# Designs tried in a protein design chat: VHH binders against q9y6x5. Part 344

Target 1, 379 residues: q9y6x5
Amino acid sequence: LPPKLLLVSFDGFRADYLKNYEFPHLQNFIKEGVLVEHVKNVFITKTFPNHYSIVTGLYEESHGIVANSMYDAVTKKHFSDSNDKDPFWWNEAVPIWVTNQLQENRSSAAAMWPGTDVPIHDTISSYFMNYNSSVSFEERLNNITMWLNNSNPPVTFATLYWEEPDASGHKYGPEDKENMSRVLKKIDDLIGDLVQRLKMLGLWENLNVIITSDHGMTQCSQDRLINLDSCIDHSYYTLIDLSPVAAILPKINRTEVYNKLKNCSPHMNVYLKEDIPNRFYYQHNDRIQPIILVADEGWTIVLNESSQKLGDHGYDNSLPSMHPFLAAHGPAFHKGYKHSTINIVDIYPMMCHILGLKPHPNNGTFGHTKCLLVDQWCI
Below, E stands for the ipSAE of ESMFold2; O stands for the ipSAE of OpenDDE; V2 stands for 0.75 times the mean of E and O plus 0.25 times the DockQ between their complexes.

## First folded at step 15 (VHH)

Design yh11 (framework vhh_8dlx_2; at its last look DockQ between E and O 0.80; V2 from the best seeds 0.00; counts 0 for: pae E 3.6 > 2)
Fold by ESMFold2, look of step 15:
Structure yh11 (fold): chain B 379 residues (1-379), chain A 119 residues (1-119)
Amino acid sequence: as target 1 above (379 residues)
Amino acid sequence: EVQLVESGGGVVQPGRSLRLSCAASGFTVSSNWMSWVRQAPGKGLEWIGDIYVGGSRFYNPSLKSLVTISRDDSTNTLYLQMNSLRAEDTAIYYCAKGKDYESIAFDIWGKGTLVTVSS
């Protein structure tokens, strides 16, 4: 009777949305389970990196997905939202679904979690959906619950990914109470559908469910733009990623490029790779470019065009606006327990414990999550 | 008064389409999971499908390609679209408000609307 776990991400769900908006269904989920009020995610606070950190327990420098847009100087390969299927990018780590399905009598299932449609170490999730943002939550939920209920060998680890509230957070900004209230109500209703379906299929009492997110969202403004073209001729560098963390590959002397950028804006920190703050754990990978520019919260780095988005993420991971939450329910978890904070890399060793898997070397600390679990001594 | 009222039944020819309505009063359709169920003459209840609070829909596999459930929050009404009707679709059609995850545990039922499929 192996334990089962469903890992759910609602992209861009900022932790303080829980206190600022109404979530009757999510609050019922939390009441009968556990809540971690703030999860400190990894730098940079972007979607691909943080989703991979959850399932590997590794900092971005260690798992190799260091941004949503990357360049590898050794192989000359490029990675982007539209070019993310080369296993080369993903193979610096082993995600939990690979470890899980290689065990005797176990399968893994995935509804669009980043990387689950890629054959990582020649292993793709046993059941999966190719990423397509047009696929409804209803269809993702139907597939995941069908696989959890009907597969042989049984699905013991499953993932489900949804693009909201991230997409709307970018469009409206987190401070737009009217639009975000409507968006977040819809998210809460989808959580209600998830829980109801699990109950109707008889899965609810014996399935562990984690509902979490990869990052938050901060308000942007046309008044908070950093125009990079005003500081440096774009012929002096190759731009690998732009905002809010720009990745700069110099075409001329690196020190000259750095000197042109260091006084560009008081709202942007400019780092040579070796000078990136140690607390970011963002230095020891060839995919991290020689110079990075880190905008202050709510500032947008642009070339010579205005930004159309009113919310963004990717900023310093110490910012509360970048932090998601974690809620969980199931036989492994206490009931009605709240915990203040964990690191996002701590989720991996906790999941391995729940599933009875030997974790790969990672940056998480199992002790940080012990109080969530019924089989652990908390004090 | 908490009530469900079905309408749109009648006599139709085989191969035609029909849309049934279920008007709710005393509660909000979109705040509840809702169901369509039918009973053919001399038969037991047959589940057609559900629509959940978040709009997710689940159907009886034998009917999946023939039916569509929808709702209109502005009129507080649940709908059942039926296509390619056959004689075996002759039944009383009920809408129901769900109670919990028990598969047929409903706390409010409509009185039903009769659909007769005959040439």
Scores: ipSAE 0.364, ipTM 0.765, lowest interface PAE 3.6, mean pLDDT 92
Fold by OpenDDE, look of step 15:
Structure yh11 (fold): chain B 379 residues (1-379), chain A 119 residues (1-119)
Amino acid sequence: as target 1 above (379 residues)
Amino acid sequence: EVQLVESGGGVVQPGRSLRLSCAASGFTVSSNWMSWVRQAPGKGLEWIGDIYVGGSRFYNPSLKSLVTISRDDSTNTLYLQMNSLRAEDTAIYYCAKGKDYESIAFDIWGKGTLVTVSS
């Protein structure tokens, strides 16, 4: 039988949650599989960019999803979570489900993974759910498992997305132990449900499953705000994205806008596009605006409006609070093996290997994941 | 000490609805995989649906539109809501506690409750 792979994302699952909370189902999953304790995600550490990096193996500057909110100056188009259906935004890369589906006797399925309800390079997943946050995990799980079990051509790659613990992290903050304990308990139970369903269907032994996340979460506070209106009049620029990385489109001379912002706060770095640090791999795309503002960890960029978020993400991708984890189980993976760190872009070449797909050019390093795989020599 | 007790069965006319209850003692319903099954006269056991610990529910495709499984943690009770009942739905209905996934075995069964759908 051809290899099968299910990729699962729990949005905003910070890596150190595994150390600070109890996850009996997830721990059992890990015990019978592998764990990468820390995954370094891509800058900016937001949902759409990082999910697309997982399935393309590319930095944001290369795959073109550079934020949850984007603007293209040439076409005058806008991208947002409520306006993400235009293939224009996604076509700068080829995600793995498209590659998979173009193979003979294979199909792909998706339950609300970013980009899966959009035709990319004129190809849309054979099976998919339109994004709707009101749809239960149960319904998503039902559809995914049905497609994995009964499709022709067979589904050999599937994705499953869930919005927690991100939504709760924003609401309560990651340091709220009482509320986050409750939320994370529910997530662990859902992982249990997933595993149980796969076992009940007889899929568990032959299906490769990856459980991961796109980013972590940091604690925010009303005492850590950066008000841009105190530094510059809003008539001098257009705001494309706000916090914690602001994308600034100047309406006047760029240098003048920069000079007004550069000393706005000691807790915010201001970069001209050409001066963005190389380590971010966040420069070589027209969708990156002329000026970006990067708030320090836990600081929120605001206008004359108060932020209600007690947690946020999008910060420097070197911060541990921004890092998710990766766990995996199945025929392709070892049992009881733990690895310290990989890059999020490394997931793509690994998945391609598992599925027997030729990877598109990518920024991942297959060597970083060799130790996770039973058919590879671990150096 | 450990038991399941079904109730709510009886004679009902076609097209009507019925809710069955399964009261658990000695263990917590919300902490276990629970199932509803039925046995019609002269037929084998038929799986109706499951509710997992996380609350996810799965149903027999042939019955999905007609049944809903739920649970009440405060009363430690499992429920089966049945709508638009037909004569072919006549059966003894059992609730069961799941044991393991590999064998699809149950370790605790109720005694069952009879549902008769008749004009």
Scores: ipSAE 0.859, ipTM 0.940, lowest interface PAE 0.5, mean pLDDT 95
ESMFold2 (binder alone), look of step 15: mean pLDDT 83; pTM 0.835

Design yh12 (framework vhh_8dlx_2; at its last look DockQ between E and O 0.88; V2 from the best seeds 0.00; counts 0 for: pae E 2.6 > 2)
Fold by ESMFold2, look of step 15:
Structure yh12 (fold): chain B 379 residues (1-379), chain A 119 residues (1-119)
Amino acid sequence: as target 1 above (379 residues)
Amino acid sequence: EVQLVESGGGVVQPGRSLRLSCAASGFTVSSAWMSWVRQAPGKGLEWIGDIYVGGSRFYNPSLKSLVTISRDDSTNTLYLQMNSLRAEDTAIYYCAKGKDYDSIAFDIWGKGTLVTVSS
């Protein structure tokens, strides 16, 4: 019987929420499994890019999902949260569910993970839900567990995505202890439901489960705004993405646009594409625009003087506020082990190992996750 | 003292709907996973469905479209809504409390309420 893996993401779950809030169900999950306290994600620290990095093991420049809003100059195509179904955007990489279900006697299932409702390389997840944020966690859990329990060929890799605490983190900000405590308690209860359901179906003993996230959340403020209109006329550029990493396509001389922006705010770094720091691994893709603007933590780039955000993400991936966590439980994992940090791209080769898959070329390092696994030497 | 008391049973015509209540005391109804089970005359126990601590609900596939479980913390009550009742739905209906939210065992049962579906 092949090994099975369920990959779960709770969007925007900042690593230090584990220290600052109570999670009795998640704490029991961790106690009987493993915890990675901080996962260093990929720049930019946005939802679509980081979810694709988890399942491909690639930096954004390599998998081609470089932001939540993108433009391709050759095809004139636009990508957004509401316009994400064209396989063109996703085809620069092969996500793990495609590799998995092309194996003999295996299938994949998905409840809302970014990209799983798209036919990537003409292959869509064997079982999937079309993305719809109104679908309850209960329905997502019901479908995923039904597919894990009943499918032929068997589902050996499954994904489950949930929009919280990201949605509430944007709404309230991570410093709102009262509202975030209520939100995080609800999430912990849903983790309890997940574990209970797996036990009830007899799946718990032989299913590997990873609970992780794509990024954290930082506090924003109305007194931390960068007004782009005060520095440059709209007619000089096309705006592809705004905040906290703005993507600027110049309409006039690129150097002139750069010079108008470079001293716009001490709280914003302005990069020509070739000058983007190497540590970001965010340069070698045509979807990365000629100029990017990177706001300092907690600063918001706006076209006017106001913003309605109380929390945001997308900032420099060295910031602890941008880092999620990873917890895992199952026969592949040690029990009661804590690990300080891994890179988010390391999750992919670890998952491939657990599933017995040959990984595609990727940026992850299997050695970074060996100590989590019972079948590996931990030195 | 943890107790469960079912109510709302009685005689009902085929095709009608009925809502059963399970009043909980000694614990908060949402602090435990809860279940509805029934026993028809001369038959064994039949699982109807569960509601978990986080509110996720799971049903016997044979009954899925006919029943709905809900709860209300303000009245500390578990509910079973039954629709399109049939003669074979005649049974004693029980609510049960899970032992703990990560356990698969029941520890407390109600004494049941009789539902008779008869023309």
Scores: ipSAE 0.438, ipTM 0.804, lowest interface PAE 2.6, mean pLDDT 93
Fold by OpenDDE, look of step 15:
Structure yh12 (fold): chain B 379 residues (1-379), chain A 119 residues (1-119)
Amino acid sequence: as target 1 above (379 residues)
Amino acid sequence: EVQLVESGGGVVQPGRSLRLSCAASGFTVSSAWMSWVRQAPGKGLEWIGDIYVGGSRFYNPSLKSLVTISRDDSTNTLYLQMNSLRAEDTAIYYCAKGKDYDSIAFDIWGKGTLVTVSS
C-alpha cells in the first residue's frame, strides 16, 4: 500500500503538559508509537509561522510567513488571521501538500490547517475545509477520515487542525490547573475519538499519524506590562504586530525611533533588523519590519490598553514554555521509543521520507529524526 | 448489574418523529463508545451511528439526515432522535456499549425496542 500520513495539530499544546496532566489516550498513542518530548519551534513562536514551518521545513525568513500580522511595504498589503487568503503571502515556499498532490496518483486533504484553503503556486488541496473556528472537531474528523478512506486519487497526505488548548491557554493562563485540566482532558478525549475512528475504518494499522503542536504557552499577568506609549508617540511609527514581538515601521528617522524604544523597558529587547540575533533566523525577509521589540517571557507589550490575556506565546523560541511535543504512530515509526528533542523544521524532511517525496530545499535535518523511523539506522 | 434498557418504541405514522432512550446502569455512558443499531424484519443488523467518549458522532450515511445521537450525563442516558420516519424504518432498535478502544466489539447490548412505522 502507498504510504499515507495524517498530520494533526493541537494549537498551543505546551510540551510539559504531558508531565503535569493525565492523557490516557495520548499516552496509549505514544506507547504504541514514538514521542519527541520537546520540539524547538521557529521564531517568532506564533501560529501561522510555525505551522508553515512544519510543512515546509523552513525558517520564517525563508518561507515568508513571519508573523500572524504582516505588512509588505512594496505592495502595501496586510496579512492577518482575517486576511490570509492572498497567495502572495504563501508563495515564497512550497508546502508538502502541494508537493504531494503534484505527484501521480496522489491527492492531499486538509481540515483547517493554516494555508490549506489558499491556492499556493496555483495549487490547492484536492480536499479542504475553509477555516471556521465554529466547526466542530467531529465534522473535521468526519471529513478527513472520509477523504482518507474513499478518495480517488487516494489521499496520501492529510492535515487536521484544532484550536485548543491555545484558546483556553490565552483565556485562563497555562498555570490555571482547574480550568486547564478540564481543557486538556477534552483534548485527550478527542485524540481518543480520532484513534477510535481510524480503527473503525480499518485505517489505523496502515496510516502514519503525527500529533504535534506549533507552540506552547506562557503565563502572563497584568503586573507584567510594557506600555509603548510611555516611550514613544504613536505619530512616530506604524505598529504592524504588537505582542510579545512587536513589529515597528518608523514614520520618522529609524534611528530616532530606535533611540526612543531601546530603553523603554528592562524586560524588552529592541533590535534593528540587521541586529536581530542570528539564532532566530529572522532577518532575511522584506516582511520583517525595520525594528522589532521582543518582550521577556511572560511580559506583554501594550499600548494605552490593558491586555486581557492570561497566557500568550510568540516569545524566544529557546524558552521551554514555547516548545510543543511530537508524537507519532504507524508503520513508519518505532513502538515505545522516546526522543528528547528535535527542531520543528526537522519534521518536513521526515514527512517527505515517509511519503517518498523529494523534499524542496529546507532547513531541516533528516538525521535528527532517523531514530524515530523503522527503516533507518539510529546511530 | 451492567445493563442497557431501550425505551420509546411504538407505533408511529409516516413522517413523524420519535426519540428513543437507552438507560445505562453499572457504567457511565460518557465514558464509553456507544452505538445504535437496528434490525428490520427479515434483515440483518444495520448500523445507525456512534457516539465516542470525546463526544464525536458518526452516522450511517444512508440515515445521517434523519437521525441524531446524543447523551445526557446527568441521567446516564443515550438518545436516538429520528425524524421523518418511513415504513422502511420499522425495526427493533438496539443500543450497545463498545468494549474498549482497542477492539471493534460490543460487550453490552440492550434488549431492543420495537418501532413500527405504519399509516
Scores: ipSAE 0.868, ipTM 0.943, lowest interface PAE 0.5, mean pLDDT 95
ESMFold2 (binder alone), look of step 15: mean pLDDT 82; pTM 0.827

Design yh13 (framework vhh_8dlx_2; at its last look DockQ between E and O 0.01; V2 from the best seeds 0.00; counts 0 for: pae E 20.0 > 2, grease 24.5 > 24.2, placed apart)
Fold by OpenDDE, look of step 15:
Structure yh13 (fold): chain B 379 residues (1-379), chain A 119 residues (1-119)
Amino acid sequence: as target 1 above (379 residues)
Amino acid sequence: EVQLVESGGGVVQPGRSLRLSCAASGFTVSSNWMSWVRQAPGKGLEWIGDIYSGGSRFYNPSLKSLVTISRDDSTNTLYLQMNSLRAEDTAIYYCAKAKDYYSIAFDYWGKGTLVTVSS
């Protein structure tokens, strides 16, 4: 039988949650599989960009999903979570489910993973759910497991997405132990349900399962605000994205806009596009605006009418608070093995290997995940 | 001692609704995989649905539109809501506790409650 892989994402699951809270189901999952304690995600550390990096192995500048909110100056198109269905935004890369589905006797399935309800390179997942946050986890789980078990051609790659603990992290802040404990317990319970369902259907022993996340969460405060209106008039620029990385489209001379912003706050770095640090791999795309503002960890960029969150993400991808984890189980993986860190783009070549797919050019390093795999030499 | 006691059965007319209860003692319903099954006269056991410890519910596709499983943690009770009952729904209804997350076997069963659908 062809190998099968289920990729699961719990949005905004910060890596150190595993150390600070109890996860009996997840720990059992890890005990029988592998754990990567920290995954360094891509800059910016937002949902759409990082989920697409997981399934493409590319930096944001390469796959073209550079933020949750984007603007293309040539076509004058906008991208947002409520406007994400145009293949224009996704076609700069080939996600793994498309690659998989184009193989003989294989199909792909998806439960609300970003980009899976869009035809990319004229290919859409054979099975998918339109994104709807109101749809329960159990319904998503039911559909995914049904497709994995009963489809012809067989589903060999599937994705499952869930919005927690991200939503709650934004609402309560990651340091709210009482509320986050409740939320994270629910997540662990859902993991338990997932495993239980797979076992019940007889899928558990032969299915490779990856549980991961796109980013972490940092604590925000009303005492840590950067008000752009104090530095520059709204008439001088268009705001494409706000916090914690603001994308600025100048309406006047770029240099003038830059000069007004460069000293706006000691807790914010201002970059011309050409001066964005190389380590971010966030420069070589037309969808990146001429000026970006990067707030320090825990600081929020606001306008006078902006709403405040108690937690947020999108910050420097070197910050531990932005890092998720990766756990995996199945015939491709060792049992009881823990690894310190990988890059999020490393997941793609690993998944391709597991599925026997030829990877598209990517930024991942297969060597970083060799120790997780039973068929590979680990130094 | 572990005990499951079903109740709420009886004679009902077609098209009516009925809610069955399963009172559990000796263990916590919310911490276990629970199931509803039924046995019609002269037929084998039929699976109705499950509720996992995490709260996820799964149903027999043939019955999904007609049944809802729920639980009350405060009373440690499992429920089966049935709507639009038909003559074919006449059966003894059982609640059962699964042994664990890894077993398809049930370690405890109720004695069942009879539901008769007749005009």
Scores: ipSAE 0.814, ipTM 0.920, lowest interface PAE 0.6, mean pLDDT 95
Fold by ESMFold2, look of step 15:
Order: sequence, then structure tokens, then C-alpha cells
Structure yh13 (fold): chain B 379 residues (1-379), chain A 119 residues (1-119)
Amino acid sequence: as target 1 above (379 residues)
Amino acid sequence: EVQLVESGGGVVQPGRSLRLSCAASGFTVSSNWMSWVRQAPGKGLEWIGDIYSGGSRFYNPSLKSLVTISRDDSTNTLYLQMNSLRAEDTAIYYCAKAKDYYSIAFDYWGKGTLVTVSS
């Protein structure tokens, strides 16, 4: 009987929300399992890249989903929130659900995890929901648990994605205690419903469950804008992505574009591709543009003076505000164990171990997560 | 009895293409996790790519633009197409079968076929 794993993401769940707000249901989940207090994610700290890093164990330069908005110069293809289904973008890596469901007598199921409705390497998740943000958490949970309980071949790996607290974090900002308290209470209630549903269906004791997130959220302000139109004529470049990491494709001499931007704001770092800091692991992919602009925490790059954003993410992955948490429960995990930090790429080899899968080449380190697992020696 | 026999190796000039074959017996290629790997003299094994029962293929990113794995169910044969060969591609090329479809162990290997890329 193969082990089973459910991977759950609550988008934009900043690690220190656990300290600053009350989560009775999540704290009960943690008490009976494990907690990693901070997960260091990958640069850029955006949704599509980090969700793909979790399931591939790869840095963005290696898996090819380098931002939420991308351009490929060879094929002239564009990637965006509304244009994300072309397998071309996803095929530079093999996500864990593909490896899993190609094993004999195994299937994978997905409730809206990024990429699960795309035929990656001509393989789409065995059971999946097409992405639709209007579908309730309860319906996503009902479908995923139905597939976990009733499929032949059995579903051994399942994913579940929810848009909060990211959506509300953008709307209100993480410093809005009143609104974020209400939002986070609702999320804790949904975690309670998840656990109750699993118990009622008889899945709780034998299903491994990971609850994690892709990134955090930082406060933005109309007082912290960087206006690109004040520094450079828009005709000199093609804008591939804007904020907080702008991706600039020069239309004129690259050095001239760089020189116009390098002193644009003291609150922005301007990098030629070859000068991007090595610690970002964000250089060796043709989808990374020749110039990137990296705003300081809480600063917004705009083309004119106004912005609607109150919270954002995508900043330097060394910033604690960009880091999520990880909690897990199930037969593979210790009970009542707390761990300070792992890298987000470490989640993939841990999941492969739990499922008995051969990991593809990746950037994760299995040793970083061994102490979470009952079958490993931490000595 | 599971057997794998690689063929199609030899001496080729840089820049040329070569197709390797792996004839399988004792099992059906289309129902099994199959792999191509190579080993340059004095070096460790390097994974080239996999093909699964449904025909899905996964490649080492460093080799992806240079190789294609395919199979022919009517002949029970696995293929490796290699293009734009370089001296660094000189190696013994193996096909391998996982012990069973969901195992991480590769227990069945061919004897390999030597490819030498030399002017």
C-alpha cells in the first residue's frame, strides 16, 4: 500500500502571521505534527515561480518559470496570468505529480495548484480542476478528498491551492491588523474544516498532509513609488514585468538603457543579467531579461505616479517578509517537533522520499528535512 | 528473463548525428520505466533521460536540445537519437529498466554500446 501525500498551499501566508495572529485550528495541527517556522523561498518571490519550485525542487533559472510574466525571444511567446497553459513554459522541469502518476498503480489529483491543468511532458494530472478562482474551498476540498478515497489506480499525491491570504494581503496590506485578523481567522476555519473532513472520511491517520505557502507579503504605500517614465523613454525598451522586479528588454543599446536606469532611484537596484547576485540563482535562463530592476522592500515600480497596491511580494528572497512557513502531519512525520528553517527547494526531495519516488536532479537538500521524518536518523 | 541489448554505437565525427537502439526481451518496453544513461571513461554515470509507459519523456536539462528518446512497440525497441555530437559525448551508452514500474531501483542494464566522437 503506497504512502499518500496531500500538499496544501495558502497563497501569500507570511511566516510571522503565526506569531502575530491566533490560529487555534492550525496550532492544533502543528501540535500533532511538525512546524518549520521559516521557509526561505526562491527569487523572484512570486506565485508561479515558487509553486513550481516546491514541486520540482529547482531554482527558477532551472525550472524556467522565472516570473508571473515572461517572454521568450526565440519563440516570441508570452506568459501571463491569462496565458499560462502552453506546455512550452513548464517543460523545462518535471513536477512531482508527473513522476508520481507514471508509476505503476498510482494517480495524482489536483485542486488548482499552478501547472496541474497543463499537459507537462504530455502528461496532465490524472484528476484535476481547471483553474477558476470562483470555486469555493469546500468544493476544492470535496473533489480532492473524493479522488483520494475513490480512485483506481489510487491517488497517492494530491495538491490543493487557495488564493488567500494573498488576495487580501494585496488589498489591505499586511499591517492592516483589523482586516487581516478577519481574513486569517477565516483561513484558520478552513484549516479546521480540512482536518475535520479528513477525520470524517477516515483519512486523517494514514494521509500525510503538508500545509505551506509560496511567499509572504510586505506593506506598500503611495509614498514609496519609483516612476520609470521619469528616468527613461518607454520607446527604448520592452517591459516584460513591472513590479517589484522589473524585466527590461532593451530596444536600443543595452549600455545606454542601463545608464539611464542606474541612478533612477536610491530605492532600486539595477542589474545587468551577468551582474545579478549569485545568491539569487537567477541568471542562467534565456527567459531572464538582459536588465532587471529590483525595488527595495515596500517600494513599487510604476510607469506614472499612482498605484492601487497596499501589499505586494516578489522582493529579495532574503527578506523575512517574503518567507512562508511549513506545517505537516501524518505517519511520515514526527509529532510535536519544531524546526527553525529550510529552503523551499528542500520540500521536493522530502516529498519524493515520503512517496518512494526517484527525485529528478534538483537544488534541494534532503538532509535539511531529515529531522522532520520518523524514518530518518537525525544524529 | 529480462534482456536489454544496445546497438548503433561506433566512431562518428563531431557535428554528426547517431541513433542508438535498445532491443528488449522478456518484458514489454511500453509498460515499463525505461532510461538512457551514459558513462565517459573514468567518470560517473550521467542520466540522459527517461520514457514511461504512456510515452512521456524527461531529459537531463544539459542534454535536452541534443537528444530525443523514442520507442517502437511493434519491435519492442527503445531509441536514443543524438544530434550535433561533440567529443565530450564519447561514452558507453546504456539502456536500463527499473526493477518494477514504481521502484527507484534500476536492476536491469544492457551491456552498453560505445560511442566515440573523434575527428
Scores: ipSAE 0.000, ipTM 0.109, lowest interface PAE 20.0, mean pLDDT 90
ESMFold2 (binder alone), look of step 15: mean pLDDT 83; pTM 0.829

